# Ledger of designs, part 4: VHH binders against Protein BPS1, chloroplastic (BPS1)

Target 1, 306 residues: Protein BPS1, chloroplastic (BPS1), of Arabidopsis thaliana (Mouse-ear cress) (q9lmm6)
Amino acid sequence: ASSISKLVPKEKSDILTVSWMKQAMESLCETHNGIKTLITDLELPVSDWEDKWVDVYLDISVKLLDLCNAFSSELTRLNQGHLLLQFALHNLEANSPQNLSKAQSSLDSWKQHIVSKNPRIENCRAILSSLVQTLNLPKVKNSAKGKVLMRALYGVKVKTLYISGVFAAAFSGSSQNLMYLTVSNELPWAQSFMEVQNTMNAEIKNIFLSDGLTVLKELEAVASGVKKLYPAIQQGSIDPISLQPLKDSVTELSNGIDLVSKEVDCFFKILLSGRDTLLENLRSMGASTLQATSPKKAAGKNYRGF

## First folded at step 6 (VHH)

Design s42 (from i5 with D50R; framework vhh_7sr4_2)
Fold by ESMFold2-Fast, scan of step 6:
Formats: structure tokens, C-alpha cells, sequence
Structure s42 (fold): chain B 306 residues (1-306), chain A 118 residues (1-118)
């Protein structure tokens, strides 16, 4: 389940799906929990960390929190579109001229909503580019344990950047968000990663060449179903049985979005927890206690003492 | 100190067998996946076998049916049983720990030489 080669699904048509996104985000959650476990397992005293190690982790994590917020905003936006689909389906089932008119209006609003751009998703490119600029394998001179941690963090960063790039491409409908990461040939997994990246990016570009309204398979299934209904709506006659495929697609999309949303929220919480653990470890050291006093006093103002 | 120490390599004739061992220290061995990779001069390292913390295994296509990976969490050791050895199996064999998942193995032992020739 954690293998780099499992990022490429058995059926290439399944690459840009909410199902894939759920699995990819779960994989990121596992990976980032692994860093917390590794820090603990190595018994690396945080007070002995070089300032650059702490700064690297804190800088990466804040930018990843911004990416999570962007992805959550897009998932919320897509879920708001679901309400328009539910209203349309309700009116199509009622099958009167007044209800068909309401259904058409709702479907037109949904289509307009789906093609509109989310500024937060547009901003993901800048965040990803900033993170890529800091993608280097740092030299650690004075700690064997620190070397293990820094190399692990580099691998985590490569994985996180690539998966986040796919999310940004899927949500923006633009292949310009795809990552083309260069990994040092000295790393034993470099060739495997490059092969996966090349295979995934080639197939994603092929999906972008299709005439779909969107590149996400489940969302496109709904869009296709809506398109098929327009002639029947305009003719004023809807067969209730013919609505079942669209209802199934709408349910599948809604459930998929909910599952991806839960995983993005989980990832956000893991990132916050990782930051809290690092800061707490800095504060728990005897020499660091005086330094921690000021932040604790500042946090005290958040106790609702207003 | 995180440390992996390989042993059991050597010179064998085609069709022979060898058992490699890797002793791990400095981390909670039972929590992590372990793997064996091999490297031939001028080439990058190839996955030979992997075993998860739960015991599930994966093998490289060239060694399936001939090699068996196993682990002993009590001894903090991972093993590679190599049967029906071929000249093509000649390589330096490395033990590795997958600390972060995704088979990004970036902590390695020093390696042990396996030579298969007549």
C-alpha cells in the first residue's frame, strides 16, 4: 500500500479520480506520521538540533497547511455544487413543466459553478514553486541520526510535492500545476520515482487532451449525465428510470468528495500535531524553559480573559 | 546510532545457495519495513525483496520463486535465503530500512558481496 509504484493505478483511466485522491492523501498522512514516529524512535534531542533543521520543518509545514486550506476550499466549493444537483434531480422526478424549468435552471447554475475558477487553487502553483525552490538534500556534518532524519524529510518532501501537484492540476483543470521534480541520482529510489513521475504525467496530459468539462472521472461522469438529459428536458418529457445513472453518479461523486475531505482534514491535523510536538520538545528541555515562558504567556491571552 | 550490518555473502557455484543476514540496531526494528537491494557495478540499486512490519512480502521479478525474505523481531534481524543462484545474481547486496514508507529506502548497511561463478 505504501509502495511508490502503487501511485500508478492498475487501470490508467483511474489516475485522476476522487478515489485515487483519497488513497494518495491517506498515503501522505501515513508518511507524515512516520516522520513523527522516526523523530521519537531516534531519540534525537530537539535541543541539540541545528537551527536549520527546526526552520526547515516549520517552513515546510506552514506551506503544506496553506495547501491543505486551498484543497479544502475547493472540496467545499464542489460540495456546494452538489446541492444544485440534488435540487435538479428532485425537480426532474416531479416531471411537470414548472419543475422541469427549475431543474434546467439548477443544472445551468451547476455547470457554471463547476467551470468557475477558485483563486485559492490558482495560488497553489506559487506555494508549490516556493517549496520546490527549497528542495535540496541538506548536508549534516555532526549527527548520524540527523542525517537519517534529513534524508527521510527530503523523501517526504518529494512525495508530498508530487502528490500536491497532481491535486492542484486536477482541481485547477490545468496541466501547468504538474510537478517535474529532479531527484539526485545518488538516491537509490531516484530512478523508480522518475519512472513513476514520467508515467503518471504522460497519462495525466492525455486526460487533459479529452473534450471533458473536467478531468476528474467521477465529476465528468456527472457532467456527461447532465448533458444527456438536456434534450429530454427541452422536449418536456423525462423518464424517471433514465435518471438512475445520473443519481448513481451524483451519489458516487458526493461520497468520494466527503472521503477526500476527511483525509485532507486528517492531513491538516497531522501537520498541526507535528508542529506542536516539535515546539513542545523545544519547551520541555531545561535550558529551553525560560524561552517557552514568553510563548505560554502569549497563549494565555487566548484563554478568553477578555 | 542507527546501524545495519550485513553478513553471509561469499563465492558460490551456479545452482548453489546462500543465506544473508542483516542485524539492525538503534531503532525499534519491529515497527519498520525491511528490504534487500542489490547493485551491480555501473548500475543503480534494484529491489530484491521487501518485508513489512506485519510480515507481508514483495519480490523483484528476477528472484521470485528462488529467494525468500524473512524476519526475526526478537533478534532484530532480517534474512534473505537465496536458492538456485545464477551468475546474474552476482552483486553487492544491501540491507535497508524503510522509515517513512513508499519504499524510499535511504538508510543502508555497508553491503555484502555475492559472487556466483564456476
Amino acid sequence: as target 1 above (306 residues)
Amino acid sequence: EVKLVESGGGLVQPGGSLRLSCAASGFTFSNYAMGWYRQTPGKQRDLVARISSGGSTKYGDSVKGRFTISRDNTKNTVYLQMNSLKPEDTAVYYCATDFIGWELYDYWGQGTQVTVSS
Scores: ipSAE 0.200, ipTM 0.601, lowest interface PAE 4.8, mean pLDDT 81

Design s44 (from i5 with S52Y; framework vhh_7sr4_2)
Fold by ESMFold2-Fast, scan of step 6:
Structure s44 (fold): chain B 306 residues (1-306), chain A 118 residues (1-118)
Amino acid sequence: as target 1 above (306 residues)
Amino acid sequence: EVKLVESGGGLVQPGGSLRLSCAASGFTFSNYAMGWYRQTPGKQRDLVADIYSGGSTKYGDSVKGRFTISRDNTKNTVYLQMNSLKPEDTAVYYCATDFIGWELYDYWGQGTQVTVSS
């Protein structure tokens, strides 16, 4: 119970932060690596897997790779804003009328850049909705070890979907991406998860009700700092010491984005490695299984039964 | 075989320091989060500190600023540096790893006793 509660930050308002996102993504990387360890520990041969489990895993992994690409795209876009902020800060320190004019133009460009839509992020809702359709706990009659694996995979799906939904909501600036997942009552962690989901979703919705430029705490701190500078820029007088809080916020945001980007890239590599390992195992154990899986996958029929 | 072996516990006076070690084997250590938990008689286990595969750390409120978790991926070992120990820190300390997360598939060491008393 306590480990699910780790997703709830000490201060509930810290849920939409690059700091939380880094920790959540690290957790997700470990989760997906853990499946390989579980399979090894259970001594489950891949030949015992049902074809539908393989099909759904491959479908899910491709969609998760698409989400990673969308998240990386947004992190890159936000990092491009850092250059505008650095240029503005440089010009604010120079304190001439020409430099203050350049600083204001750069800050205006940054504000427009931050509120612009990313089509890749907008597509996340469709991907998440598709993934929710695969959220089923299969009944396993013939294998106690298979039952353990299926329950673990179900938990992994729930965790992955919820965290991905929070990322999509944060990056899109829209609560429409927020997940409301229903979980099987037979699982010991179900009650703890539902409580965490309800608590986090309530706080996320409260954050979306604020009149901020963004919902990400570190990004909003920079936006707030920028807004406070406009009167001083208009008056043509900037106190260099008064720039330090904005400089600190800009540095914190940049460092945070870099750390989240590294973790998203790590997750992408784990997903690719997982696909390759599964396909290699299937190739070694049964050409008929790969043949059956590939046509179904290409047809894109139903994302169910994993 | 996955194994977690704790060491470094003992008896110390208030204000003293201890360094706990947990030697891990049987899995790719660098891929997984490692945590320290503690339990006093009659109570549930409490999180002391976590360290994630990417290096992020998280601490329980009562130990933040006094304890430091670290890891050495070359030695497959996680450490807990405990400073400014208080009688309230007296507990059995457990090393744990959660391969999937959310305690879906976790391993626990046998624990090491820490007693803070004059």
Scores: ipSAE 0.223, ipTM 0.589, lowest interface PAE 3.3, mean pLDDT 82

Design s46 (from i5 with S53R; framework vhh_7sr4_2)
Fold by ESMFold2-Fast, scan of step 6:
Structure s46 (fold): chain B 306 residues (1-306), chain A 118 residues (1-118)
Amino acid sequence: as target 1 above (306 residues)
Amino acid sequence: EVKLVESGGGLVQPGGSLRLSCAASGFTFSNYAMGWYRQTPGKQRDLVADISRGGSTKYGDSVKGRFTISRDNTKNTVYLQMNSLKPEDTAVYYCATDFIGWELYDYWGQGTQVTVSS
């Protein structure tokens, strides 16, 4: 069997980073593009699916889109913080009492901004818990193509849930979002996945024990740089050379956030495209998808119960 | 239809060379990692070599220095150049793709027989 060890970076310090998140999300984009192709090209008779399985697929895809929206909202929020950092750096370079006061105010605002909670990220735990409950490898009889597809979908779900859990943990600052998945022993990669999960989770828990403003390496580097400047700002004297490490950290964080944002957007578009592919397959098989593609949401108080 | 069609297998003498080809169709070849596996009767499939979408390669310990994997995205083809062949390399060689992206390689072609014998 092949290994899934690529999920574990060579350096433990790179495990909970914006850089890792970019690579992990890029990997999800590749995975979901592949399953879209597999669904189309196996010519699996989706008209034979029970109504509930179509509903389950549509529900799962909506929940994944909700996760993407939560992640995008957090990346946008972090990017808004970048503007505060740039304004602060501009004022620190001007090196007058008025500008230093503006810089300190901007850095204080940035610190408050990054420690504030994002309700969409906090909701990720409920979404992930719901998705875990759908993690079953169904037994498929009389269809070799169906068996291949169901095994592939199961692997996609395991991968998606684990990576999404790490994203939610990183963005929320809470290890409670970290997944502990048990996978079917029918799959040759089950043991390799369990080993990767155990290695990653152990190190992530160690990172959460660190005392810092955030658990993301690049963001914490900026926070540490900001903290080191406060004494100099308060004394009214800034050495220009002392600004370069912070400027470098700010640039690294900004570039990383942009790259992750692009991959999350890619994943969102792939999920939408996958839904379109399923709909087209159902139409090609002569099945009506009108009701399945336009689910009605319960209004008012009933919506909370679902 | 997703298809992986292996070719280039055959009978070769010890110390000889063969080049296997795998023609892929029905998916965007350039987006996925490709690999070569081999299997002898009664044994599990063993990874021979793989190549990422970016061209990074990995080899099984028994073939390092003797085999080279490569890909041509314009032809949707992955290759395995096999040099210094040994009787122990006798197997059915399978082309595989990694749709899941975790080195799971759950989709394989029909295989091509390589026999190393005088």
Scores: ipSAE 0.041, ipTM 0.442, lowest interface PAE 6.0, mean pLDDT 80

Design s5 (from i5 with D98E; framework vhh_7sr4_2)
Fold by ESMFold2-Fast, scan of step 6:
Structure s5 (fold): chain B 306 residues (1-306), chain A 118 residues (1-118)
Amino acid sequence: as target 1 above (306 residues)
Amino acid sequence: EVKLVESGGGLVQPGGSLRLSCAASGFTFSNYAMGWYRQTPGKQRDLVADISSGGSTKYGDSVKGRFTISRDNTKNTVYLQMNSLKPEDTAVYYCATEFIGWELYDYWGQGTQVTVSS
């Protein structure tokens, strides 16, 4: 379904878009569901190594849930801006001095809202840095199934970290969140991933050098449309037909944000479900271990008695 | 144990045909995409063909029209039918599967040698 080459859109300007974000997050949902299927298919035995794998997964999953919450928070904040835009458009259509004044006030509030920082998004940098520090390809001896699983988990983590870094960069307006991951050369996909990462990062940095209110394409289209209206508002004359391009941009942005939000919610639910399944398996494993090691009085001969 | 076992390689004359098979075990074969890659000494591996779990196929430009990939989920086997073989098709052919998607193909077989010479 998902291809590494599909991560690079044909039009370079489409890299930092809500459309790309929707597709990238949908891809993560597919990937993490695939890992759940693989774990089931491999039917791994209970061992000391499995306990360590479970602990690592639980730590990683909590951090990924925190990232999802940060992204959902930002998407909700951007959707709150939609109400300000709708109120402004309604007042611009009425075309009276009082309504034009209300429209300008609403657009000023929207502009201030969009440039405001989200503390949850700022915290993403610390979470991502923590996850990168634990990015290691484990050496697995004596388990062919364990080797397959650990290599798959490593690839999933690389993919998840890179895509999350792009989301954090887009939402924060800071290229410092952008990932520069080093992948082991022993993996056959290492070169292909590095090429995709280099291509994407070069274009993302180029977008950050552009003048604008935001780096997100659909949001910047709305910002540009708003900027073009200020002279007409000041002159007290709005052509109703000239509002249609902005209305179209506002609708496109709102619909795009809703689609991204649904995919982030899907990813959150997949992570939560996987975590719950592992915790249930830990309870079952504990019961089996207790039964196996139950302190039962073994039948034996009494050597001490006469 | 997860295994991919290739067979069907050998020596053929230019213009000849070979059918490669890859027997998979240790996972639910029908859920995963399968691919064929090839490698010549001193060069990196390149894609020959792949097939999704749903049966959609993709081919490398140099083999389109000559090679056909197929799968049999009842036998847990993927096939590569190679027709009109050329000397430049000489390589070690690897069967691969992708567990994580993204065309990363994270598990490989041991490979089978195909030699095309007169």
Scores: ipSAE 0.053, ipTM 0.510, lowest interface PAE 6.0, mean pLDDT 81

Design s56 (from i5 with T97R G101D; framework vhh_7sr4_2)
Fold by ESMFold2-Fast, scan of step 6:
Structure s56 (fold): chain B 306 residues (1-306), chain A 118 residues (1-118)
Amino acid sequence: as target 1 above (306 residues)
Amino acid sequence: EVKLVESGGGLVQPGGSLRLSCAASGFTFSNYAMGWYRQTPGKQRDLVADISSGGSTKYGDSVKGRFTISRDNTKNTVYLQMNSLKPEDTAVYYCARDFIDWELYDYWGQGTQVTVSS
């Protein structure tokens, strides 16, 4: 019944697709933009936050920015492979022995490129593990506004960690990045999230057990198309019409990667904007902090009932 | 205080129509996505339809083509027009603020009963 169920695509085969990743990242951007409006509506501006909440936010946000940079790095790397595919397709169309030899070399280089590990993606596991350790639902008593905000932030963090884990698993080709989050049972969406997590994780694991070059559906479609062409290349002749399915798969992959890149960039900008706003507010508080930090905090806690 | 008040439920024959209304207060309505959910006793609450702050709509598979969600930001109200009602549409219908794409427990109305029977 919650929007968490929207993360499960209608077809299970769509779970590890560039199309799903675009939609999941877009959803994450919407969620993080929405939290800014919630803070405004609850009249709990950043200037009223405790120092430790500020420090935690800055630490969490820099780690999320690192994840975005890792994801952008991998998307750029996959897009660089597109150039090898375009060169191969051009040579396959020429259909001479010299051109077929060049095409095979380019396809072999593409295969090596795709199976190569990205160090930035490998580092995602450490980042995700550190973020999981900060996943706690704070106790807020005597403040309805504070309770709503803290529960909302907890839900946002759960969603962010889960989606980031799926991205890291997909890009690394390792299920070890997949999140198994335990959420507070006092939240009405806890059971729904656990069901979504269990369903998604089961299907993702099944995909990882499949015999293939990659776990991303659109990328694997290209790999499969390449594999089917090898016998024709080795025989020294290829039918130009038989290249169309591979051309279509290559175009679909390229377009999908571009759309995911756009959404990752959007999320990066949202996080960076949030950090800039927080740092700006901290600078504006400088003079007052020196004169009244302790009294202000005591008054704020008494007033807010935190 | 955030408050959502549903109205418009009732008993209707199969093939009939009903229009549900949800009056919202205590927040800046125009900034939030709003949704309609339904629940049958003993079952999980299911999304019927939602509408973004910008007016984009999404529908559950079982109601596509039959139900229409809309909003009036000047009246702080979200509507659900239900046409070609079926017995399986019988449920308590809840209005919700689906702002951050998570269930917000404090922002559910009391619900309004819709019964479709001959």
Scores: ipSAE 0.000, ipTM 0.221, lowest interface PAE 13.2, mean pLDDT 78

Design s57 (from i5 with K58Y G101D; framework vhh_7sr4_2)
Fold by ESMFold2-Fast, scan of step 6:
Structure s57 (fold): chain B 306 residues (1-306), chain A 118 residues (1-118)
Amino acid sequence: as target 1 above (306 residues)
Amino acid sequence: EVKLVESGGGLVQPGGSLRLSCAASGFTFSNYAMGWYRQTPGKQRDLVADISSGGSTYYGDSVKGRFTISRDNTKNTVYLQMNSLKPEDTAVYYCATDFIDWELYDYWGQGTQVTVSS
C-alpha cells in the first residue's frame, strides 16, 4: 500500500512523465522479485501447488511479457525520433538557408513520427481486458500457506494491472487503457490503493483534456520547444542561446526513455526467469511419472527413499 | 526466512542526531526498495523515508531536509541518518521492504526506540 502511495507525485503535473514511469516500472520489478522470495519462504514447493494456481501464473506471465514487448517497441520508436531531433539540432547550429530547410524537414518528420500509432500499443487494450478478467481473490480452504500466496498474487496483479494501464494510456494517447479496479474492503491495503487510483485517474483525465501534442511531460516539453523555434527558422536566423532549452529538453527525454527501457527490460527478464523456473520444476516432477504434469499437494513429499 | 533487524535508536536531546541501521537477510536485498516507518503508541505506522533498488529516495514532508536514507548492497543494510531531531520524532522506528504484500506478514523487526527529550 505504501509502495503504491509513493507513486503519487506531490506535483500532480508529474504523473505522466518518463521519470515517473521509470520509478513505477522499477517498483514492479521489486514487487515481482518479492513474490519469488515469498514462495521460497513459505516452503511451498511447486509439487504442492493446485493445478489452477500454476495455470493462472503461466497465463498471466505470458500476457505480461506481451505487454513488456509492446512497451519496449514504443520506447524504441520514440528513441528513433531522437535521431531526427539530433539531426535537426545539428542543422540549426549550422544556421544557413540550406541547413535551416533541412532542420525544418527533420522537425516535421519528427512531429509526424511521434503522432503515428504503434499497432503493438493498440493491442495492449485486449491484453489488459483479458488480465482484468482474471482479477479475483480465489478462495483457498485448507492451506494457510496457499491463502498467503493467493493474497500476495492478488495484490501483485492489482498493482501490475494499474501501472500497466497507465503505461498503455500514456503510450497510446488514449484514456481507454486506464484501469478502474475494484478491491474489497476486507484487504488491509484496499483503501490506500483506491485512494491512489482515484487521485491518479482524475489527474490523468485532466492531462488528456489538454491540447498538447502528447500526454508525456518530457515529450511535450520537446514539442513545445520545437513549436517556439518555427518562427525563427522561417525568418532565417537562429540565436545559439535559443537552442539550449531545446537541447536540454531533448537530452532529458532521451535519458528518461533509456532509463524506462532498462526497467522494462528488467521486468521482462524477471517474468521470463520466473516462468522458466516454474516450467523446469514441472518438467522435473513429470520425469518421475508418465502421467504427472501438475502434481497434487497430497503425497507427503517423500517420492522415494534415496 | 525474511528477517530485518533494526539498531541505533536511543535517547537524544532536541537538535541532536542519530543514525539507524537495518540489517536484512533471507531475500535478494539489492532487488527491493527499503523503507523506514515510525509508530507512536495509539497511532498507525507512517512512512518516514524509502530508497529504491536503484537508489531513488522519497521522504515524508515532516522529515524532508533533516533525514537521509541510504543503502549498502554489499552489506545488505539500509540506513537512516536523522539530523535536527524534534520531540515530534519520538517513535519506534521500523525497517521494512516497500512491497504491498509484506503488510500481510510480521516481517517487521522489534523496531528501535527513538526518544527526543530534554
Scores: ipSAE 0.000, ipTM 0.268, lowest interface PAE 11.5, mean pLDDT 79

Design s58 (from i5 with T97R Y105F; framework vhh_7sr4_2)
Fold by ESMFold2-Fast, scan of step 6:
Structure s58 (fold): chain B 306 residues (1-306), chain A 118 residues (1-118)
Amino acid sequence: as target 1 above (306 residues)
Amino acid sequence: EVKLVESGGGLVQPGGSLRLSCAASGFTFSNYAMGWYRQTPGKQRDLVADISSGGSTKYGDSVKGRFTISRDNTKNTVYLQMNSLKPEDTAVYYCARDFIGWELFDYWGQGTQVTVSS
């Protein structure tokens, strides 16, 4: 296969950016919406699935919801730092000794804030490890439609796990969350996926070997901008030109986090909707089965009505 | 039955324009990413342009600024507007459906020939 995956960034510098994360999460939302359509196209309603597959889906989906909650928690935490950056910029513009002192204090607080560990992100490795254990391509006999569906679900699992691993690695600052998935050679996309995984994992590992406060490009740009201002703050004078790069970086980071947060929320809603639909289908199926054991419902309707 | 039907190919002079269309049927078009690929004899297919279900686009380096991919979900059609055509753009252009980005359920049209003469 000679496909060019849209998940492989054009430039190496685009790996581990909030811009890439927005695109990756958007792609994941599209993929999960595609499964709903595939089930409809194959005329394989969830109510026809074996109980074991229903239970597996419910377990997987709750774990994916937990990952979304962890990611949303981290994005909210990073966005809370924006207030500290805004206060610092306001005080730097005032350019008095008292205001510069307040600015430095706010920037120091911001640095402490962004390097703090998030317990929900720390827990992502356990969740991802559990999900990897469910990654199986089952054999389906005598059902062409079932084979297509199971292969599609397997592909969706692979994509979901890989992207989630990259998010967890980025937010935790640890490559331990990075996935090394092995996929069945039966699938036409297996080679393309392995190439994407190998290329991205190599570049991500290189970024983790680099110096910096964070591995996210836009966040590190803000940190670098802050670092460049310290000599001027120490000297007690800031010129307006020296503030513009930091202002630009702060705006880019804030906008990027908002976009990623919106896509994570979208994915959460898709997962929740899928669970609700499955549970309602199971409830409806149970009611139908119960009604089938009561033949009188079919025979008689009204005592009054000749 | 999934079906992708390309149209709009033809012979054009360098500097000219063509608009390719791909009519899709047999699936819920709005839920899938769609792409245009091209192939010259003896070479593998190359991505020309890609459009997500949400409308985000990606282009091959050789066509950026000249080609525009778009979609009309009410007509179940994806388009490729090709401007400032060059002899190097001569190829068979294929419409494809790819909803995971790794060629899972690659449904391909039969292709439409684009020839840029001289």
Scores: ipSAE 0.013, ipTM 0.374, lowest interface PAE 7.9, mean pLDDT 79

Design s62 (from c11 with S107T; framework vhh_surovatamig_d1)
Fold by ESMFold2-Fast, scan of step 6:
Structure s62 (fold): chain B 306 residues (1-306), chain A 123 residues (1-123)
Amino acid sequence: as target 1 above (306 residues)
Amino acid sequence: EVQLVESGGGLVQPGGSLRLSCAASGFTFSSYWMSWVRQAPGKGLEWVATIKQDGSEKDYVDSVKGRFTISRDNAKKSLYLQMNSLRAEDTAVYYCARGSDWYETLTGYFDLRGQGTLVTVSS
């Protein structure tokens, strides 16, 4: 199985869903755990990296942490809207003129809330553009381990940038965040990635051309359900049975956001742990205090882990 | 169908020798870097040795350098690990892994490793 091909959902209708986002972020967690394990358990010597590549990795990881913070911020903001939806549904169930007026006000507030811009998400374009400029396959001399590691890191950068771009596009409601990455032809997976990217980007652009309040499927389902209720609310009567589809959509959205939030938090922790592992490896390879390194780490050109 | 099948493990006394083999199928073996990794009981995966596509470059973890020799036969689609002067610390399940870039490296590490071959150095 190809890890890049797994990015394409089984159904086109699953593109730009919180369900897909959960799976995509989970995939990034697996990929970055793989790199951490490769560095740690395969005893790859970081001293074989030139200082410039270590600095590049540390700079990239800080920017990825910033992206995770932006995504978490947006997920929290969307989940705050859930309280407005719950309050609205409670008042709709009461089905009195006073309660329907409160429901209308709450739904209007929710609609305003979800279309408002998040400054952290707006800043994602600048971060992504900066990361793209670091996307080059370095040439490594005199180190077989370094060559394997650099090629692995390049592939991880490509996958991470692409998925992050989709997240930024989905959360911002702007296709400008969508990545169009060029990959080195010397890599066997280059053609497969380009095909995945072209297929996904074409469908994503089609979704952006559609008339809707949002581009996320589960969020748009809630928005559509709300829109269908306005005439009945304004006429002063709601059929309780007609509320069930909206209740189901609200629950699906809330659960989906929570799962995506969990995966983004996991990714953040993996990135932080990876940075700590690299920095500790660099510390243990210093000339001074070689015997004062962690019991699980060796001095010199070796890094030992469990 | 991509497969890696390890063999050659067994029980050996300290100071003894074993030759591990890995039979590859379902891909162009000669196009990939290959590695041996091992996992001791209750411990994480440890890299042992790696070899370039044409056999011109080889690398080893310090603890096995001078004792182990990695080699390959591209015509037979086989990877080998000659293990000499074995120690109790070498007791582990040994796996071969494919890696020439990030996809191959990660796939070989997680998805393409076979069932492995157990090496037990007694006493």
Scores: ipSAE 0.000, ipTM 0.108, lowest interface PAE 20.7, mean pLDDT 76

Design s7 (from i5 with D98R; framework vhh_7sr4_2)
Fold by ESMFold2-Fast, scan of step 6:
Structure s7 (fold): chain B 306 residues (1-306), chain A 118 residues (1-118)
Amino acid sequence: as target 1 above (306 residues)
Amino acid sequence: EVKLVESGGGLVQPGGSLRLSCAASGFTFSNYAMGWYRQTPGKQRDLVADISSGGSTKYGDSVKGRFTISRDNTKNTVYLQMNSLKPEDTAVYYCATRFIGWELYDYWGQGTQVTVSS
């Protein structure tokens, strides 16, 4: 048998890593680009969609954009912490009493910064709960193309909600954001998804039970490195060579955050583009309808037909 | 109308070969990943092979080295060349279109029976 999903890390220790988050978000970008292409290729007339379906799509897309903004906000906040770490490392290398004091102050500020709550991330729970309420597999009659599209969109929603829940849990440090999605057994991938969800969620909950400053592996590596330095700072003597592991961890975290940020920005742009395309298609259909009724209005009629 | 039609299944002796074909219509075939799955009665469907729009391939562990997936975008057809067939390869083989990024398939053909028996 083949490996079930690229979303399941080869090593369980890679769950709740910035590295995994980059791969997961990249996967969402690919998936949503695929749906945009599918809508175009199937040539499904949006004019045949009920107004309520259009409204539901627009509402969902706005909420996903809000999630992207929350995630970008947290990534920016974590990147601001990088400046505090760089300042501390610079002062630790100077190894004078004044510089060690500045380093300790900067590390204390970094620790407070990392444990502080981001209101935008805390709001993700409400957004995710709202999105779950819209998670329905639509029944489509008399359209093979429509059935293919609706089933694909449902799968995209499931994938997006699950990954977003993991991001929210990781960034908030709260398992309450973790999704337990129920998927229609009509779908051939339903059992594979449920298995992945159950396996991932079990490991994530186990990580939340561990004692640490954060649940993100790369961030916790930095926190652990910082903790190990406090006795040496208190004693007034730092070995410059002993700083290398922390420097490496800081660089790894920074690079990882940049990569995740790039993929979140990509996802935001894809969502915005898809939304704009739908609105433009609706406007084009409206313009065509208006043009079709124009001769009748010119003839003294004020609406479509008679 | 989106449609996938499998052909080429049948009865073959152990060690024999079969070539399955799947004719796709109703969508822009060249833009999508295509896959072959198989199902034995009472069991779930297992991935046999898939091929991306760009031609990159992936195989199930049990068929790697024996089966080859390919596609002809001019004919809107995906193929599965099956060599060195074993009794354990007996199953209904399904063609599928993958519209979602990870290993999820949204549209399936009706299936074609492959029986490996002396």
Scores: ipSAE 0.000, ipTM 0.240, lowest interface PAE 12.3, mean pLDDT 79

